VH-VL binders against Mitochondrial import inner membrane translocase subunit tim50 (timm50). Designs and how they scored, part 10

Target 1, 142 residues: Mitochondrial import inner membrane translocase subunit tim50 (timm50), of Dictyostelium discoideum (Social amoeba) (q55c70r191to332)
Amino acid sequence: PGGKKYTLVIDIDALTEITKTSKYPTLYKRAGLDFFLDHLRKDYEIYLYFNGNIPQNKYEQLQFKIDTNGKYFTGLLYPETGIKERNQFSKKIEMLDRDPSKVIFIDAASPYDHPNVINIGKFKSNSKDKLLIELLPVLESF
Short names: E, the ipSAE of ESMFold2; O, the ipSAE of OpenDDE; V2, 0.75 times the mean of E and O plus 0.25 times the DockQ between their complexes.

## First folded at step 4 (VH-VL; framework fv_enfortumab)

Design c06
Fold by ESMFold2-Fast, scan of step 4:
Structure c06 (fold): chain C 142 residues (1-142), chain A 122 residues (1-122), chain B 107 residues (1-107)
Amino acid sequence: as target 1 above (142 residues)
Amino acid sequence: EVQLVESGGGLVQPGGSLRLSCAASGFTFSSYSMNWVRQAPGKGLEWVSYISSSGSYIYYADSVKGRFTISRDNAKNSLSLQMNSLRDEDTAVYYCARETVEYGDSYGMDVWGQGTTVTVSS
Amino acid sequence: DIQMTQSPSSVSASVGDRVTITCRASQGISSWLAWYQQKPGKAPKFLIYAASSLQSGVPSRFSGSGSGTDFTLTISSLQPEDFATYYCQQANSFPYTFGGGTKVEIK
């Protein structure tokens, strides 16, 4: 009741692949993405993290493509001035002003092993996986 | 068909204020981020301000921060720039310009208004 | 802020000439660069996005290249309607910044 105890920070590359089709990119969602976000938003604050490869003027448009009704995400995170490393857990958490022990990071790539970082790899639309579907019960158990 | 029309320019003394407007037609205004860009007489282009399609993200050039305010009214298909504490250096033609897509591989400004002239003179 | 340095400031050319304009960013901007054409007394016209992609309706004699910090706009065979000032603009981060412009004028 009241508020959420845990925070999820999800790298956009873990949820989507953005590929060119003529002059417009096409956004492909990882299998089960909408179901995954819709269920977790009840118990988690969910932040979408834009890594350093996404220009600032595209953040709102890309969020809209993932979350058309504005119902899943609590907010957006992006690199602060001087922070270009998207796989630095401590630097990302500084953006939230939250207790690090209550933040879970879902990352597309991480060179470090950390208990609060779940690396599910970069999503590729030309391959099939069920990682979000398999991950959902684990996150719901917290 | 797709058009942007600026208005509100004029002659003003230093320290004065002006409000520029940009009327959009021929496209879904609420889907596009908008910019203000200015050009001083005989000089190059200078970016002034950006506002996202919803109004949630707003950015300003350092030279105008704290003095200019960008806003939009999606119901009226209009963009505004409130200019306060005007200086001689703000003398320019002011253009409103549309970002190329609400989302896409393209960026930059594909539709521009004709410009409205602001002259700040003592 | 990212500074955009354009060169040359002006170039005199004849119809049929190949014209090359260079734009350098003070920091890496990937491919987030646009090119514009401006004729005297007119608003800028959008030419190129993503450093190398032509806007619809722009003649194929225009081409863009580059990534990171060094970018080039080329007009392979200059036509009378191409005499104008050209500007590059980075869209990688705020504040957006323009190059100083290159005036292409008749010899």
Scores: ipSAE 0.007, ipTM 0.576, lowest interface PAE 11.6, mean pLDDT 81

Design c07
Fold by ESMFold2-Fast, scan of step 4:
Structure c07 (fold): chain C 142 residues (1-142), chain A 120 residues (1-120), chain B 107 residues (1-107)
Amino acid sequence: as target 1 above (142 residues)
Amino acid sequence: EVQLVESGGGLVQPGGSLRLSCAASGFTFSSYSMNWVRQAPGKGLEWVSYISSSGSYIYYADSVKGRFTISRDNAKNSLSLQMNSLRDEDTAVYYCARETVEYDYGMDVWGQGTTVTVSS
Amino acid sequence: DIQMTQSPSSVSASVGDRVTITCRASQGISSWLAWYQQKPGKAPKFLIYAASSLQSGVPSRFSGSGSGTDFTLTISSLQPEDFATYYCQQANSFPYTFGGGTKVEIK
């Protein structure tokens, strides 16, 4: 359990836009991402969720680009081959061995079957995007 | 020049152990994920194992799980495969292969291979 | 595990022919597919990544297409140096899996 009451699972597409514009992948962080994660990690266990569009061989590289010092994330979640997308989240929550009512999912795409889902949509590079900044007080109040 | 050179192959008895090494030169080894891929005589390619650039993410083919261990030493520019409980079916040429630093997948550099023969 | 099926297992062709090799995944892999060329006694050579992106230095007569489950490698005008065995490989998820290979032989 890590001594924290709630678990936060965040879809990588809700935090970042990944583009292939050079020999190295370019990852753009949603406005306020570092501030958002740095504040929430103190009260939440935070898991980064790689959806089915992210190849497994890129997980470490992408995690490191988001969390260079290894301080934000408790761990990673990703889909299993042969399991339908709607079942992926439930299966991963079982693996976490946590009370599902105390797990909050921040979703970028179609909502998963889960009691506590907050959908903020996929991040696109947009200087006007303030969704993480607006979401932080909500999560801090809970 | 960019190069990968395998070594450590040889003849071994069933149930025995062998350690393969792959020496990297001409590029920043620590920036690349590495793979082991094998090919049995007259057969196709079979992926064996993967290790991420830092060594934090490791994956194995089902046929070798629990018997083989992949590791890397970034300070020495080397990749290793410790093979235990060897079986006749492990007889193959073993290649080490580098994955590109680009977002998209691809094993762009391969060694010449080292031959492992498991025979009584 | 994701199963990769290549067809045909072998094809006989002449210089100048158009050669088409297919690769089918047992489940969706988006475009996370690579193609390799292997000549007898040699290590595989990287040819195509992301289903359709040609590796630097590979002749333009090679092309790849497809997404999801069905993929194709095409050699538009076969050259003597193209007689080899070709393999597809999915990189969508671990374990990585290769197709059984397609041997392109001289007719």
Scores: ipSAE 0.055, ipTM 0.663, lowest interface PAE 6.4, mean pLDDT 83

## First folded at step 5 (VH-VL; framework fv_enfortumab)

Design d01 (from e05 with heavy chain V101I E102D Y103W, light chain S30Y S93R; at its last look DockQ between E and O 0.71; V2 from the best seeds 0.00; counts 0 for: pae E 2.04 > 2)
Fold by OpenDDE, look of step 5:
Structure d01 (fold): chain C 142 residues (1-142), chain A 121 residues (1-121), chain B 107 residues (1-107)
Amino acid sequence: as target 1 above (142 residues)
Amino acid sequence: EVQLVESGGGLVQPGGSLRLSCAASGFTFSSYSMNWVRQAPGKGLEWVSYISSSGSYIYYADSVKGRFTISRDNAKNSLSLQMNSLRDEDTAVYYCARETIDWDSYGMDVWGQGTTVTVSS
Amino acid sequence: DIQMTQSPSSVSASVGDRVTITCRASQGIYSWLAWYQQKPGKAPKFLIYAASSLQSGVPSRFSGSGSGTDFTLTISSLQPEDFATYYCQQANRFPYTFGGGTKVEIK
């Protein structure tokens, strides 16, 4: 699928902060997000993961705010009914038809340790954040 | 006035096909996600299908998956439901319903008056 | 799928009565729940979502409460026009699912 070497799954809470008090959501991007995604899409098949605290009927609106031109994300992932999405990495992989060894999950909060999971924490709006810029060379070295 | 008007209902034999339409007026149709919801005679409400404002996201109930196709024409302010391989259990009043647009609101805030589909030999 | 269980299935009440309808989800749905009113031969009408009453034209006697799995719709003082069937609906995940309905009848 597309000739990409790896699959990258990223939790939306790791990339953005979303306010829920307006008619339309206000989405704050982690610093360097567009640059981050634009560089990684060359070698990675990128999926945006919506965790359990966002209703499905809001996915398109949020995706549009992050990827307006639809050039970054191959698709969306989200938990299915009856699935504990953060207790086992394998449950995330089951959402994809990909080689598990070539899937990396960037998580906002991981209660487990796995070599394919990178926990960068839940993003809170901060203009001085440099985490994505620091992570980019690591991901590009794979 | 915000309004939805369904049409296309009728009597059809099992295995037959029918196409429902929903005409929207009084609001910016292209900004709203839409649903089809049905109600069998004397029964409760059953969600049938969802289509996002752009049409990029579509979902179906398992009971109609593979048989029904939801679509929309935003230029014509129209929602459609193509129903194939109809079964007796598909007999119902079919409503088109607008999804709320407010980020902090959930549900279907505008409904049509429905169109009746009867599947019978 | 998320199952929505309403109780009671029917209730007999008089004008002026306090009426409470319960909706239970098979799993947590946060506050992503809607309530509808339907009268015989008519389309459903959107009432409220979760614990808010944002819908214009909905009388203040209607109120919603709850989060997670347990939700309630309350009519503080039942009026003649309130005799109808009420439905809850979760808007957390697809497929959307409705409760079985609660018919509020005249005692």
Scores: ipSAE 0.767, ipTM 0.904, lowest interface PAE 0.7, mean pLDDT 91
Fold by ESMFold2, look of step 5:
Structure d01 (fold): chain C 142 residues (1-142), chain A 121 residues (1-121), chain B 107 residues (1-107)
Amino acid sequence: as target 1 above (142 residues)
Amino acid sequence: EVQLVESGGGLVQPGGSLRLSCAASGFTFSSYSMNWVRQAPGKGLEWVSYISSSGSYIYYADSVKGRFTISRDNAKNSLSLQMNSLRDEDTAVYYCARETIDWDSYGMDVWGQGTTVTVSS
Amino acid sequence: DIQMTQSPSSVSASVGDRVTITCRASQGIYSWLAWYQQKPGKAPKFLIYAASSLQSGVPSRFSGSGSGTDFTLTISSLQPEDFATYYCQQANRFPYTFGGGTKVEIK
């Protein structure tokens, strides 16, 4: 367990878009990403969630592109870790040793209603939004 | 030229230990994830273990968890496999294999010649 | 764990024959599948990555196809040097798993 009150689990698609049109794909960061993560890591344990269409052997490479100095993320999660079951937030995340009511999921997938899930949609690099920055007051008020 | 050279194989009794080494040359070792793959006599390939380029992510086949330990020394271009509590079913040729880092290329693109481990009473 | 079922386990073929080998995953792995060729007493040789992309130096008579759970390796016109055992391997999730192998023999 950490000493912080809340655990934040963030879908990589809520933070970034990865283009697959080249041999060396480009990762685009959502506006305000670095400020968002750096600000929240002071009060949150933050886990990066990889959805099922990303092969596990690419996780370290993608983590490095988002968090080069390893300062944002406490760890990584993916479907087999049980955070989501049948596209629904799972209450069976025992590996974190946390009160499930204190685990917040920031989701990019199709919306579904759960009190601990905040859906902000997939980031598309050809659009501009400020959703990460707008989310800060909500997460700071917990 | 790009090379991987395994060493440390041999004959060992059940319950014994061996340490396998893999010396890498001709490429930037610290940029590549590495694997151990084994092949029992007359059998197919079995993946044993993986270690990421930085050493931060390590995975094992269920058949070896708790008994084998993969490690790397990026300063010495060396991969290791510590094998404890050896059993008859661990008898195999053990290959050291480099994983490609290209985004669009997935697999183990460089293999060593293998080193033979024989577990026999 | 993702189980890889490879078939046939062996095939007896002549030079010039078309050989097809299949590999089925127990769950979806997208296109994260590799193929290897192995000759007796030798290390495996990397053949195909991402289900369908040929590794550098692999002859064009080799091709791969498939996505999801069903994958195929095809040798369009078998050559003497192609008699070997072929393995598929999923690279989507740890633990990595190989198919049981397909031995392509001369007859």
Scores: ipSAE 0.400, ipTM 0.749, lowest interface PAE 2.0, mean pLDDT 84
ESMFold2 (binder alone), look of step 5: mean pLDDT 93; pTM 0.954

Design d02 (from c05 with light chain N92H S93R; at its last look DockQ between E and O 0.62; V2 from the best seeds 0.00; counts 0 for: pae E 2.6 > 2)
Fold by ESMFold2, look of step 5:
Structure d02 (fold): chain C 142 residues (1-142), chain A 121 residues (1-121), chain B 107 residues (1-107)
Amino acid sequence: as target 1 above (142 residues)
Amino acid sequence: EVQLVESGGGLVQPGGSLRLSCAASGFTFSSYSMNWVRQAPGKGLEWVSYISSSGSYIYYADSVKGRFTISRDNAKNSLSLQMNSLRDEDTAVYYCARETIEFDSYGFDYWGQGTTVTVSS
Amino acid sequence: DIQMTQSPSSVSASVGDRVTITCRASQGISSWLAWYQQKPGKAPKFLIYAASSLQSGVPSRFSGSGSGTDFTLTISSLQPEDFATYYCQQAHRFPYTFGGGTKVEIK
């Protein structure tokens, strides 16, 4: 209903990791994150999902670190939203009030079979991968 | 020197209203989440409300939802708590508390001196 | 809601004693736990963050341990200024919750 063709819901663990690869805990972004989000926002409504491992008092700080200017995300989703059950996205896509065939979930959880879910693995900050960039052709081919 | 100074407490009848304020100085107020915590006479600490640094995230204890409103003015370095429909059980010392900012740091590192709210008669 | 059960409610001790205070969460909170000290008529003071890390200026006789659901605050050798009430607090999920407090008092 926003004139965008597709809706994308992304688990935060697919995009970032907080770890002590230095003296202090820091947030690390997956390689290509800003390019990925900036390209997809042109044709996608993008939602960031905060999973149950994220303390609620860190939501704003993490949102700011990932989307400093507030230009990427259409909105935020939380465990209380109910769109993920037992660490898997559910078929309760109607909660988004969108055509279910045009909603895509990007998950970092243990792989599971679902027609609307793309499992790209949990980001580990001590590696440099191209998975976000490699996913762009797939998401642009829908 | 970090300072938090509460004001606005007093004696009020049940059903009345008060507005508490907390003046912040000695730190970049707009970078920190803020909390209200209360303590009834002779009792323990009870968390009341939270507001994130920009004001985008706000949470309340169940006992005050719909009656209390937390707000902040980052230009004036002030935190507020509007308290409506006050009840006897709201009688307490109310503290303004600053939340730590680091990703792995948890808790309230600076507290004001408190302001007393008495709901009676 | 995450309930924080603190024990004991009071302890009577002498200067030089080792004092141990426990705090249990009703569900896992990892290490998202803080400890505070409060003296009568004063605001709480921050002692320990992340379950085991001492806040700046806190004497080394204070230590914290634990993760998950079971946490401990230890004062290795009690000093006169340590007679106070101690609170634990979880900072993982709202509503934030405190333990009921432990009053450390003179024997």
Scores: ipSAE 0.412, ipTM 0.765, lowest interface PAE 2.6, mean pLDDT 86
Fold by OpenDDE, look of step 5:
Structure d02 (fold): chain C 142 residues (1-142), chain A 121 residues (1-121), chain B 107 residues (1-107)
Amino acid sequence: as target 1 above (142 residues)
Amino acid sequence: EVQLVESGGGLVQPGGSLRLSCAASGFTFSSYSMNWVRQAPGKGLEWVSYISSSGSYIYYADSVKGRFTISRDNAKNSLSLQMNSLRDEDTAVYYCARETIEFDSYGFDYWGQGTTVTVSS
Amino acid sequence: DIQMTQSPSSVSASVGDRVTITCRASQGISSWLAWYQQKPGKAPKFLIYAASSLQSGVPSRFSGSGSGTDFTLTISSLQPEDFATYYCQQAHRFPYTFGGGTKVEIK
């Protein structure tokens, strides 16, 4: 059928740090981000999630800075695309018309327990960061 | 100098169709998201539709969803609004408006002079 | 949808007066708010976003303040050319929504 086996939703704050002081946004990528996304796109349908701290009219601009060639992300998600936002741990999964058991969300929020959520925290620019490289084998093993 | 010029307005019967155009000049059109905003006679401003710089993202007001289609031709520096199934409440001056490009800014920094659409039997 | 409640709907003032217009959002919109000025028979003109003037040519007597849900546009000393209708607009989420407008009239 040609479809991806799993769906991966990733909070932009988990992948990048964005400065708001320039005319154009300066986006710092977590180390290994391109490699991370390029490998996962083989088995995952990948969505970029905005958690509401950015206006919608800036989504495309930021997406372009991460995925210039449009080869990584299938689409964008944001709070208003979900039915429920605060009531359940699976609230972000509700934004997708997919089998919940096959959806994984990489979150930047404070840690909370859910089988489909991997909380890696908000990224702050750090050249020694190795989190994505360490996470990649785990995601590829699913 | 940034310039936006709307055209295509006119008188049309309910249920009819009309196509508005906005000709842009004085800036790199393909770098800017564009909007249509309308104003009924003696009323306030109402956002109608948004199209991103590449055309990849489009949004509509609920009042026009399913009836209006926004599009752009970046090669021709042109924005369009196809209006079908027009209603009396669609009567308004229609403005094309440029979205600010700066990351830490927002709103419509430039507007056309507008084109008048009148829907009446 | 985010509702924008603008007040007052109209205000009568004299040249030199301090004029304050308020805009309240139905939910938090951070600082993503724009203000416009419109004169009769003319297209709206962009004034400021949040508390900053984006375009050169906007007089310093215009200032914006607020964040979250409550915003204000202040004209420190009203000039003859400032008699117009003013609108706020949230740029946080689609659909974009405008306030109902405030007409500043000559007393």
Scores: ipSAE 0.735, ipTM 0.904, lowest interface PAE 0.8, mean pLDDT 92
ESMFold2 (binder alone), look of step 5: mean pLDDT 93; pTM 0.945

Design d03 (from c04 with light chain N92H; at its last look DockQ between E and O 0.67; V2 from the best seeds 0.00; counts 0 for: pae E 3.1 > 2)
Fold by OpenDDE, look of step 5:
Structure d03 (fold): chain C 142 residues (1-142), chain A 121 residues (1-121), chain B 107 residues (1-107)
Amino acid sequence: as target 1 above (142 residues)
Amino acid sequence: EVQLVESGGGLVQPGGSLRLSCAASGFTFSSYSMNWVRQAPGKGLEWVSYISSSGSYIYYADSVKGRFTISRDNAKNSLSLQMNSLRDEDTAVYYCARESIDWDAYGMDVWGQGTTVTVSS
Amino acid sequence: DIQMTQSPSSVSASVGDRVTITCRASQGISSWLAWYQQKPGKAPKFLIYAASSLQSGVPSRFSGSGSGTDFTLTISSLQPEDFATYYCQQAHSFPYTFGGGTKVEIK
């Protein structure tokens, strides 16, 4: 699909912090996010994963805030029905319909025992964050 | 004044087609996601279709999937529902309803008065 | 799909009464729930969202509570204009689904 080598699925909570206001959400990007996504999109098919903390009717608004020009993300992935969406990597892969061996999932939850899952934790806004900059060369080496 | 006005309802035979329209006024239409919701005579509310503010995301109820098409023209402040292959069970009052853009509030905060669709031989 | 079970289907009450309507989701929907009021021959009216009583234009006697799977709409003191049918609706995921409705009628 698109000639990309791998598929990258990224949990929105790993990339951003969303502050709920009375009217509009405020989205804080992890430092280096645009640079991170811009570099990876050359070799990766990138999907933004919305976990169960966000209703579907907010997906477009949040996607727009992260990727205004629609150049980073190939598509979106949604929560599984039920409470076991983070317990079964295979189910998330099934949603994508890709070769599981070529799918990498950047998760914000507790560590997964799976070689294709990179757990970077939930992002909380801070000016000293360097995680994406440190992760980029790792992902580019694949 | 914020307002939604449905039109296009009428009597149609099974297998026929009908196009509903919803005219929006009093607000920035292009900023709001929209829904169609219907109510059969003496029955409860049934969600029919959703279209995001830009039109990029569309969802349908299984009962109408493949037969109904939702669309919008933001330049004309208009929402539409093309209904094909109509069935008796499609008989209902059809409402257009605006999705709330409040981040902490969920629901359809503005409704039209509805337009009646009757499918009968 | 998420199923919404609303109870009771009908309730007879008098002016001044406390009325409680319950809505149960087949799975967790956090607080993504809306309540609507519909009077005969009229379109539904957005009432409140879950765990809130601070909706513009809605009397303070209306309040919502609950999260996860169980939600409640409470009318603290029923007024004559409150006799209507009430619906809950989950806004968690598509397809959107409504409860079966609760008709509040005069005793």
Scores: ipSAE 0.473, ipTM 0.841, lowest interface PAE 1.1, mean pLDDT 90
Fold by ESMFold2, look of step 5:
Structure d03 (fold): chain C 142 residues (1-142), chain A 121 residues (1-121), chain B 107 residues (1-107)
Amino acid sequence: as target 1 above (142 residues)
Amino acid sequence: EVQLVESGGGLVQPGGSLRLSCAASGFTFSSYSMNWVRQAPGKGLEWVSYISSSGSYIYYADSVKGRFTISRDNAKNSLSLQMNSLRDEDTAVYYCARESIDWDAYGMDVWGQGTTVTVSS
Amino acid sequence: DIQMTQSPSSVSASVGDRVTITCRASQGISSWLAWYQQKPGKAPKFLIYAASSLQSGVPSRFSGSGSGTDFTLTISSLQPEDFATYYCQQAHSFPYTFGGGTKVEIK
């Protein structure tokens, strides 16, 4: 009511890779990340999902590196707000208080099987893939 | 010299309030997340609250939710803990503690010497 | 919440003894675990981070190990200044939680 038509929930591992090559970690963005997020935010509420392999005390630092001006993400999600990696898709949708048919998940983990989940694999910084850009037509067709 | 100095402890009756302060010096305060940790007499450590470097992320232990409020003033290099509706079990030494910004350090690398809160009638 | 179970609760030991302290998490925390040393009347001191890495200035007789749910702090040859209480703490999820502490006392 009065908001964006669809909700997109994106695993941080589908967008970035974090490496420790020194005392301070480096965040590498998947190709086309900024264009992808900026393009979709017009029609989507976008949530960044932190899976259980990132401790909560690092979330602010990582969010700032991806979305410096707070333009992309409506909010953050993580295991304590909804559990995804234990095959519990429905619980996360209920916590969002949204129509489940209009919530789409972009997942990095291969074993998840649900009609509203799109698995594009975990980004590795040595990859030159264009999967984010190639996904745009699919997301625009909803 | 990196330092954290707590103040504002004292004797208070049950149901009363206190405000603790923590003055930071010798480092860029606005770059660090901060914690309050308490220790009842003869007891172990209990985490109380966390506030992120910008102040945008705040978490509390269940035992203090709704009664305690953590805040920071980055311009004054100060951390605060407003404690309302105090109970006997809140009697403790209260430490402010700096979260490490080193990605792999996983802990509170600088602690103050603590300020004592006693809740008794 | 992640509960941290620390054992033993106390150890009586002599200078030169090897001391082993264990810490068990109620669920996996990878290596997001810290150890602290606390002497009476003093604030805790950051000892070990990432389960096994020594903080600067910590003597090499201290070592940590473990990943997942089971962690160990070892003092290879106890010195007089090591008589203290030791705490583990998980830094994976809020609320942060500490173990109950292990007091290392003079026998």
Scores: ipSAE 0.351, ipTM 0.747, lowest interface PAE 3.1, mean pLDDT 84
ESMFold2 (binder alone), look of step 5: mean pLDDT 93; pTM 0.954

